# Ledger of designs, part 10: VHH binders against o13842

Target 1, 320 residues: o13842
Amino acid sequence: MYETRDLTGNAGKPVDTNPWPNNSKIAVSFVVNYEEGGERSLLYEDEGFETFLTEAGLMPFPNRPVRERSIESCFEYGSRCGFWRILNLFKKHKVPFTCWAIGQAVEKNPVVVGAMEEAGCEVGSHSHRWINYEGVPPETEYEHIKKSVQAIQKASPSNSAPRSWYTGRASLNTRKLVCQVYKDLGLPQPFDSDEYNDDYPYWVADPLASKPGAEDDKGLLIVPYTLEVNDMKYAVAPGFCNSDDFYTYARDAFDVLYEEGLEGAPKMMTIGLHCRLTGRPGRFRGLQKLMEHITSKEGVWVATREQIAQAWSAKHPYKA

## First folded at step 20 (VHH)

Design dd1
Fold by OpenDDE, look of step 22:
Structure dd1 (fold): chain B 320 residues (1-320), chain A 123 residues (1-123)
Amino acid sequence: as target 1 above (320 residues)
Amino acid sequence: QVQLVESGGGVVQPGRSLRLSCAASGFKFDWYAMGWYRQAPGKQRELVASITYEGERTNYADSVKGRFTISRDNSKNTMYLQMNSLKPEDTAVYYCAKDTHGWYSNSYTFDHWGQGTQVTVSS
């Protein structure tokens, strides 16, 4: 699966001059990562407190076996305030986002799933714990994947299973495990977003196929994500220092892609968000400005990742 | 808990054959590459042979190529080492080992050693 790398892609060639509905010049996917309650903590039998994407930045002793209440409470702000502030903005503009929800986080605050569905948003899976799965035994990761799917489905008023998958800090086993779990649960194959390497969705070989190109190879759709147009940059150095940094960068990315769309190469854009980051008032202004900019343009399709996946698959089915 | 139990060792004369078995439990056997190691007195433990999770590919130490054959039966959670044309220098404790990572094709690291089985080749 990862024995080789495709460094060529489409070799700069336009893949489709009209891939999106209504002749849209760009497909914009907002992603809200809902992680609060799934981060590392002694409460969850972890070795220490969370050190990734916090207000404190890099901690000198990341594995101290103590609770850091300041970090915990910052995550709580994401679920108590930030999430709802973000949701209301999307409701106001009548556009959806895709949520990647940590299973454990959903278990601790299941009301968010119903709220998102009511708003027309997609709820995908971020696995069960917000941890690095490299080095985690495959059997354990399998259970985490399964639990996350079940947690989201249980919290869903429509009993809907997540179709969008994003682990983030994935292992080399993750993709195959995800497909295996879905198969075992009798669910349709999800699409994968653990790639950052393209402006278009694209297909890879089905990880469960006997071999690539075989009769049982039904493919796996990749809908690329982004680590740069992402508010995670508020928590890294160098990164965004204020909401203008985020807005300007995202705006520029949008404008470039939008112009390319006008020139006959409509692409997709992803914007990554975190509840505890952009959800803070001081950062939220950037998202507000970005929303105004994007929605003011003609020919913009703000879509869930599932909608993008469906549109792409319909026009570009997998060919083994 | 991961368990690996080796069997089939013994004392044989040079030129004879032995077949080792490793019974695995406590993990998804068919998800992992497996291997055989051996440790002779006064020497470091060395990889003898490895096999992919599906049994499609095998690798052998140069010293045993053409004489030893590693295989597995995933339906029985068992790995085998057929040792032919045994030599005195093959005398060692043989250990069964499991890959650490799972569905890896080219990068294996082994752990969870069994208790080992003694193989002695002498006239």
Scores: ipSAE 0.586, ipTM 0.841, lowest interface PAE 0.9, mean pLDDT 94
Fold by OpenDDE, last read:
Structure dd1 (fold): chain B 320 residues (1-320), chain A 123 residues (1-123)
Amino acid sequence: as target 1 above (320 residues)
Amino acid sequence: QVQLVESGGGVVQPGRSLRLSCAASGFKFDWYAMGWYRQAPGKQRELVASITYEGERTNYADSVKGRFTISRDNSKNTMYLQMNSLKPEDTAVYYCAKDTHGWYSNSYTFDHWGQGTQVTVSS
């Protein structure tokens, strides 16, 4: 699966002059990572506190087996305030986002799933814990994958299982494990977003196939994500120092892709968001401005990742 | 808890054969590459043979290539080492080992060795 790298892709060749509905010039996927309540804490029997994507950025002190209430409470702001502020913006503009929800976080605040579904948003899975799964035993990760799917499905008023998968800090086993779990649960295969390497969805071999190209190879759809048009940059250096940094960068990315679409190469754009980051008032303004910019343009399809996956698969079915 | 139990060792004369078995439990056997290590007195533990999780690929130390065959039966959670044409130099404690990583690994790192089984080749 990962023994080789496809560094060629489409080799700059046109992929599809009209891949999206209504002749859209760009497909825009907003992603909201819902992680609040899934962060590391002694409360959850972790070895220390969360250090990834916090207000402190680079932590001025090393991790240790203590509770950092300041970090916990910042995450709580994400779930108590930030999430809802973001959701309301999308409702106001009548466009959806895709949520990647941590299973444990959903268990602690299940009302968010119903709220998102009501708003027409997609709820995908971010696994069960927000941790680095590299080095985690695959049996453990299997259980986490399973639990996350079940947690989201349970919280869903429609009893819907997540179709979009994104672990983030995935292991080399993650993709296959995810597919295995879904199979074991009798669910249809999800699509995978643990790649950052293309402007279009694309297929890879089914990780559960006997071998690539075999009769039982039904493929796995990849819907690429992004780590650059992402508000995570508020918590890294060099990063976004204010909401204008985020807005300007995202705007520029949109404009470039939009122009390419006008020229006959409509692509997809991803914008990554976190509740506790962009959800803060001081950062939220950037998202507001971005939303205004994007929605002011003609031929823009703001879509869930599932919608993008469906559109792509319809025109570009997997060929083993 | 991961358990690996080796068996089949013994004392044999040069040129004879032994078949070692490793019974595995406490983990998804068919998710992991497995291997055999051996440690002779005064020497470092060395990899003898390894096999992928599905049993499609095998690797052997040069010293045992052509004489030893590693195999596995995932339905029985058991790995085997057929040792033919044994030599005095093959005398060692043989250990069953599990890969640290799941299906996919760059350079296998083995852990969770069993108690080992003694193989002695002497006239």
Scores: ipSAE 0.538, ipTM 0.819, lowest interface PAE 1.0, mean pLDDT 94
Fold by ESMFold2, last read:
Structure dd1 (fold): chain B 320 residues (1-320), chain A 123 residues (1-123)
Amino acid sequence: as target 1 above (320 residues)
Amino acid sequence: QVQLVESGGGVVQPGRSLRLSCAASGFKFDWYAMGWYRQAPGKQRELVASITYEGERTNYADSVKGRFTISRDNSKNTMYLQMNSLKPEDTAVYYCAKDTHGWYSNSYTFDHWGQGTQVTVSS
């Protein structure tokens, strides 16, 4: 895997069959990252404190082998307040999101899983810790993947294992390790979101097959994610200065894809959110405006990533 | 917990063959690339051959290309080195080695070694 790159995709050609229900012109996936409690800390025997996607993100911040309570406190806002504020907005508008849930974060606050399920949202996995998996031993990453699935399933009132997967800071082994864990647990192969390279889902060869195209190649569905229509840009450069920056960028991305759908090329769009970032009241206004804009349009399907994956697979099955 | 046990060494005359085996346990054998290293008296340990986790891609030191063949049987957790047309210069202790990185890697880092098996090529 990764010996070659697919720089072609569909070569700019729209798919020939609209997979979205009700002839929708766009499928919209809101994603809520639930990471609070999985981040680096001496409390968890890490070498330092977390600085990524925090209020300290763009400034020099000496990372010492100590706990940094200010950063921990900002994460705690996400789990204590931001998550609930965001969830309530989605309940008000009666549309779902998909959660990337960190397993350790779920273990430390399991009630969020039931709350999301009751609201009709999908709880996917973000692996067990919120760390960079490059360089993590394969057996350790395997165990993290397994722990995250088990933690989410244990917290789930419906005893549901996550069907959607996103690691983010992945290793070269991550995709195959995820498939291996799901196989070993007797679970259906997950939908993989560790790509950022298309406005459509697409199939790749099953990493566990003997070789691409073989009889045992059942395919793996990629449901691309985003690092640009993503509130992480409040914490990285070039980024958003205020909630209107987030709103206008996300609105413009939606409008472009919606217009393409009206012209015969209905695609998908993802909007990435973090509890500790957009959950802050000043930033939250941007999400409110975006929700009003999107829900005011005809032909918009706001769906979970599992729903998008299933709709796509039904119309565009894998051809080994 | 990782165990690598080499066997098949011995004394042979120049031009003959030996087959080394490495029995592996304590880890997921088919997750890792494997290699053979050798250390001649008074010299540094050198890579002889390496093989990917599935057995499809191999690499060899220039000094053994065309004479040695590395292979693996993942169903038996065993790696092999077929050594043909042996020369006195091949005399060394041969070590089985395991990579740290799993199926896919930007580079190999061999982090565990067996006890070694002696190969002596002389008349």
Scores: ipSAE 0.282, ipTM 0.680, lowest interface PAE 4.6, mean pLDDT 92
Fold by ESMFold2, fold request of step 24:
Structure dd1 (fold): chain B 320 residues (1-320), chain A 123 residues (1-123)
Amino acid sequence: as target 1 above (320 residues)
Amino acid sequence: QVQLVESGGGVVQPGRSLRLSCAASGFKFDWYAMGWYRQAPGKQRELVASITYEGERTNYADSVKGRFTISRDNSKNTMYLQMNSLKPEDTAVYYCAKDTHGWYSNSYTFDHWGQGTQVTVSS
């Protein structure tokens, strides 16, 4: 599957049919990462405490086998306060987001799934733990994928399994393992967001097919994600210093893609958010400004990743 | 538990052939690359041959290229090593090994081993 790289894509050409409803000039996917309770901790028998995308930056004595309550407390802010602050903003503006939900985080705070569904948001899967899956044994990763789907479905008032998938720190086997789990559970193949390489969804060959292009190749839809229009840049360097940095960067990315849509190349855009980061009041102002900017424009479709996948697929079906 | 059971070893004359088998159980056989290692007395184990999870690619040590053929039958959970034109230098305990990574990996790491089967090549 990864023996070659596709450095070409569409070679700069717009797709031939605008798939977005109402002749929209851009499809906007807000993503809320719900990770709180899935991160590394000795409480969960991990080797140490979580150090990625935290308020504390580089802590003294990295890789120490201890609990770090300050870091855990910051994650707890995300689940206790930040998630709700963000959800209420989306309810106020009557637009949805897609959540990447960690299965273990859902198990420890299942009420968030129902709250998101009631607000019209999509709950996708972020796998079971918030860890690096490179080097995890394939059978263990398989079980994590399965557990995450089941945890989200169990917490779902509608008993809905996640249709959208993002692991993030994935292994080379992740994509095929995800497809295998969904097949084994009798679920429709998910939309895969473990790519960062385009402003359009696109098809790849079904990882479970006997060969690319064979009769059993039903395709796999990729719905790209982002690491740059993403509030993780508050917690990495070089990154965002204040909420206006986030706002101006995301606004400018939106304006460029919106203008390209006006010129005949309507694309999609993703904005990545984390409950514990943008949920802090000082950072939240940037999201508020961005929401006001985006929702004030004509021809903007704010949608879930499932909605984007379905709209795109309807106009651009897979051809094996 | 992962089980790897080698068979087919024995004593043969130089120039003759042997076929080793490795019966695998306790894991998803067609998820993993497999390999054959050998260890001569007083030597470190060396990789003899490896094969990808569905048998599409094979690799061989220079000392056995053209003489040995690795293969697998995923329907029987079995890997094979056909050893032709055997030399006294091929005398070793031969081990079946399982890669830990799955279908796709940056490199093989073989961390599960069988008990081995002795191959002795002598006049």
Scores: ipSAE 0.356, ipTM 0.736, lowest interface PAE 4.2, mean pLDDT 92

Design dd1
Fold by OpenDDE, last read:
Structure dd1 (fold): chain B 320 residues (1-320), chain A 123 residues (1-123)
Amino acid sequence: as target 1 above (320 residues)
Amino acid sequence: QVQLVESGGGVVQPGRSLRLSCAASGFKFDWYAMGWYRQAPGKQRELVASITYEGERTNYADSVKGRFTISRDNSKNTMYLQMNSLKPEDTAVYYCAKDTHGWYSNSYTFDHWGQGTQVTVSS
C-alpha cells in the first residue's frame, strides 16, 4: 500500500480534455470540515484540551488535564454560528459543498446533517474523533471508523451513509481499515481523500485485494484534498492574517486552474473550510468574495466530491 | 486484553529439533506482524524471527537463518517456530511478541510479550 511512492503521476501528460460534465473547465470542490464537538476535552475523557486549529495558534502554555473553556467556546461558535453562516452562503448561491463530519460532533449536534442534506450538500466522514490516529491501535480506529459511519447515517434523514472519507491525521492502517469497515457494514466502497498530491482523481490498488492487480482488486478511488487552499492557514504561522489573504490565495489558485482548463486541461480544485474559522464574521468576508468570483465565471462546475468521483469513474474506470 | 501463550519448549540434544507454538487472543491476530524473541542467561533479549500479518514475508536473525522457520495460522490465532539443527547457543527463554503498529509497518516494534518457554540444548 505505502511500500512505494508514485512521485511521477501523469508526468505532465494530458489526462483528459473533458473530464467534467457540461464541458466544464474546472471542477470546484468546497469542503467544510465539521469538527466542533469532536475536539479533545476532559469532558470527552481526553487527557487535555484541543490545541489544533484554535484562535491561539500554538498554545502559549503546555497541555494539561484541565478544561480550557476559551477553546471549547470557540469550537462552540463554529457549530452555533459559523456552520450556519457558511451553509446559508451556499444555499444563497445554490451550490453544494462536501462536509467531512466528525462522528462524535454529529452525535452532539445531529441537526446539521439534515440541514446539509436539505441544502443538497454531501455529508462524508472525518472519522469519529478528531485526533491523530497514528499510534492508535487498529482495533480502536476500526471502531471509530464504524461509529462515525453509523452516526452520520443515523443523523441523515435519508439514512444515507457517507461515501466520502477523510481522516486527515491518518495512520498507515486507516485506508485499509476504512475499506474493511465499509465491507463489514455491507456498504459500497467509499472514495478516499487522504492524499494531497494531484489535481486529478486517480486510482490505487484496493487495500482489501489479495495483491495489487489480482482478480479481486477493484481499486480505490482517490480524490485529492489540499492543505494550502485551506482556511486552516488562519490558525498556523505563517498563515492568513485576514480574509483578503485567504481570498487572494484561493482566487489565484482558481484562476490558474481555470486558465489551464480553458487551454484544454480541466482539473479539480479544492477549498478547505472550517466552521469556527471561516465562519467568523471577520474571516467570512473572504469566502463571500471567493464565492462571487468563482460563480461569476463560465464553465465552472461546483460539485460535491461524490459527484466528482462519479464523473471521473465513469470516464476512467479502474483497470487492475 | 492481549494474551500470548508460548508452548513447546524443552530439553534436547544438539542437532535435534523443537517446534514452538504461540496461542494469541485478545486482539485481531491477522492484523499484526508477529515475532519470536529469545533471551539467554546474561544476555539481552534478541529478535529471532518475524512474520508479516498475512504470513507472506519472514525475517530471521543471522544466527538462526536456514535452521529456524517461522509460520502462522491465522485461522487458529497461532504462530509457530520450527527449530532444526539446534545448538547449545540456542539455549534461551523464547518469547512470543506482537507488533505494535498493525497491518503496515516499515519497521516492526514488538510489545505484549508472553511468559516465555524454556529451550535448553545440551549434551
Scores: ipSAE 0.579, ipTM 0.836, lowest interface PAE 0.9, mean pLDDT 94
Fold by ESMFold2, look of step 23:
Structure dd1 (fold): chain B 320 residues (1-320), chain A 123 residues (1-123)
Amino acid sequence: as target 1 above (320 residues)
Amino acid sequence: QVQLVESGGGVVQPGRSLRLSCAASGFKFDWYAMGWYRQAPGKQRELVASITYEGERTNYADSVKGRFTISRDNSKNTMYLQMNSLKPEDTAVYYCAKDTHGWYSNSYTFDHWGQGTQVTVSS
């Protein structure tokens, strides 16, 4: 699949049919990453403590084979406080998010799945551990994918398997492995979000097909994600210093895409959130402002990634 | 436990052919790129040929291009090296190797090797 790159996409042309319900001018996907309990720790027999997307910023010293309770404590804030603060805001505004849940994090705090389902949110999978899967043996990654699906389904009051997928720090094998696991479990293919390269969903060839365009190629729908309209920028450079930085950037991204929709090119937008980052009160103000801005506009559809995928697929079916 | 078993080596005259086989077990064969390496006494081990998991892309050392053909049969968990127009310089122990990476290798980092099979090209 990666032998060539698609640098063309739609070549700047609007899609031929508005897929969004009620002639909406933009589809907005809020994503909440639930990672707490899946991160690196000696408690889980990892080589060291977690250093990515933490309050500690860039560590001046090499990662060490010790536990760092301060970092673990910051993650615990996300699961104990930040997740619930964010969930309450979405319940207040009666709009959903999609969660990418780490399987191990769900095993260690399964109550979050039922809480999200009750609120009308989608619970997708973020694989089993919150680690870099590049270099992980393919058979091990396969088992992690399977464990995450099973953990989420087990925690689900409706016994629902995740329909949306995002690994993030993926291997080159991840996409095909995910499709293989879902096939082996007798589940329909998930919607894949391990891309950052477009303002609407698009089809790629089924990784399990004999070749692109073959009779067995049923396609795979990509629902792109974002690393820039994302609160991870509180913890990486160049980043957000305060909640107004996050709000201003996300607002401006929304306004540009909304205006393009008014002009006949309705697109989608993703906003990425982390429980331990935006869940902090000072940062949370930025999300509150953004929510007020977005929900004050007409013609805006705030939806789960599954809903976006279904609406898109209905109007733009795969053409092998 | 990963097992790679080479066979088909032997003594042949220059200009003749041999076909090497590598029987694989203990892992998902069709998930990995595979390769053939060779090592003559006192020389460094060198890549002879490699093949992607599905068999669609191959690479060859310049010294064997046009003479050797790598192939695989994923239904039999077997890789082959067809060696035509053999030269005395092809004399070496030939090793079957499994890449570390899965379907989409970004490098040829081989993590398992067979015991090897001797190929001797002499008059």
Scores: ipSAE 0.290, ipTM 0.681, lowest interface PAE 4.5, mean pLDDT 92
Fold by ESMFold2, last read:
Structure dd1 (fold): chain B 320 residues (1-320), chain A 123 residues (1-123)
Amino acid sequence: as target 1 above (320 residues)
Amino acid sequence: QVQLVESGGGVVQPGRSLRLSCAASGFKFDWYAMGWYRQAPGKQRELVASITYEGERTNYADSVKGRFTISRDNSKNTMYLQMNSLKPEDTAVYYCAKDTHGWYSNSYTFDHWGQGTQVTVSS
């Protein structure tokens, strides 16, 4: 599937029909990553402690076969405090987010799924562990994908399987493996967010079809994500120094896309959040400011990724 | 557990043909590329031929191009090597090998091997 790259997309041309409801000028997807309990630790027989998107910044030494309780403690802040602080903000403003939940994190704290459903949020899957899947054996990755779906569905009061998918640190096989797992479980294909390359959803060929364009090619909808309008930049260098940096960057991205929508090119925007990062009070102020800015504008649709996928598909169906 | 069992080796005269088989079990055969390696006496193992998981693309070592044909039957979990116009230089133990990657890879890393089958070409 990755034998060629699509460097063209729409070639800068806006779509011919606004897919967003009420003639909205922008669709905004807030994403909350729930990763706490899925990260690397000797407790889970990993080879070392977690070093990615932590409070520790750049580590001058390689990962070691020890536990780093300070890092684990910072993750625990996300599940104990940050998740709830963020959820309460969205409940107060009566707008939803999509969560990408790590299956093992859900197993270790299942109440978060019910809390998100009750608030009207979508619970998608982030696979079973929060690790790099490059180089993981395909059968092992298959089992992780399956376990994550089952864990989320088990924790769901509505017994709902995740409809949205994001792995992040994926293998070349991840997309097809995800589709294969969903088919084997008798579930509709998920909406795939393991792309970062557009301001619109778009269709690709069904990875399980006999070939692209064949009669069995039902398509796969890509709903792009972002690594730049993302609070991960609090934890990487150069990145955000304070909550105003996050707010200003996200606001400016929103304003540009909103203005393009006013001029006839309504697009989507994603804002990526992590419970342990933006959930800290000092960083949380940036999210509060952003929420006030976005909700002060007319013609803004804050929606789950499933809602965005459905609105897109209704106006721009797949053509095999 | 991954198991690869080669068969079809033997002693043949130069210019003759031989067909090797590799019976595979313990893994999803049609998820992986497969290959044949050989090791001549006193030499290191060398890749002879490889084939994609669906059987659509093949590659060959220069020394065997046009004489050897790799194929697979995914319904029988079996890979084959048809060896025509055999030369004394083809004398080696031939090994069936499984790539470690799934459907998509820019390169193969063969991580599981059979016990091998001896092919001897002498007059």
Scores: ipSAE 0.391, ipTM 0.761, lowest interface PAE 3.8, mean pLDDT 93
Fold by OpenDDE, fold request of step 24:
Structure dd1 (fold): chain B 320 residues (1-320), chain A 123 residues (1-123)
Amino acid sequence: as target 1 above (320 residues)
Amino acid sequence: QVQLVESGGGVVQPGRSLRLSCAASGFKFDWYAMGWYRQAPGKQRELVASITYEGERTNYADSVKGRFTISRDNSKNTMYLQMNSLKPEDTAVYYCAKDTHGWYSNSYTFDHWGQGTQVTVSS
């Protein structure tokens, strides 16, 4: 499925019809990655401690088979405080976000799923472990996908399975594996966000089809994500040094897209968040300011990714 | 644990046939392309044949085209190599190999090998 690359997309053409409700000029998707409890640790039989997206940034020390309590504790802050701070902000503004939850993390703190559902947020899957799946055997990844779906569904008061999928550090097998797992579980096909290459959702061939364009090809919807309008930049170099950096960058991105929408090309915007990062008071101010900015504009649709997917599909159905 | 067990090797006269089998276990057999390699003494290991995960497409080394046929039975987790019109230059240890990537058809990288089975073609 990745044997070829579509480097053209829509060739700069705007959508023929506004896919968003109420003639919105932009669809804004906030994503909250819930990873706390899914990070690497000897406690979870990993080879070392987590080094990705920590307060230490680039670790001055090599990974080793020890527990770093400071890192673990920082992740705990995400689940104990950061998550709730973020959730309350969205509740206050009466707008939803989409959560991509690590299955293992949900197992360790299942109350978050109910809280999000109550707030009108979408709970999607981030796989079971927060790891790089590039070198993971497909069979193992299959199980992780399955476990994550089941964990989230189990934690859901409505028994809802995640429909939004994002692995992040995915393998080339991930997309097909995800579709296979959902099929095997008797669940409807999810939409995939393991792409960063467009301002619009778009269709690809169904990975489970006999071949692209065949009768059984129902397509797979891609809802692109982002690695730049993302608070992960707090933990990388170069990155955001303070909340103003995050705010300014995100604001600028919004403004550009919003202006394009006013000009007749309404697009979608994604903002990526992590509980332990933006959830800290010193960084949280940036999100607050961003929320105020975005919600102050007319014609803004803050939506879950599922809503975006539905809207897009309604106006732009898959054509095999 | 991935296991590949080759069988069917032996000593034959030129022009004769052999059928090799590879019994696979420890992984989802029907997810992976498979292949046969061979290594003659003092020579590098070379790809003999490969087959896609579903068995629809095959590839052969030029030296064996028209003589060898690779096939698989996914219901039995077994891959085969039918070797006809054997030549002395076919003498080698033949290895069963598993592709690293699932469902790939155009780029094969093999990361698991069996112990091999000896094929000797001599007068």
Scores: ipSAE 0.550, ipTM 0.821, lowest interface PAE 0.9, mean pLDDT 94

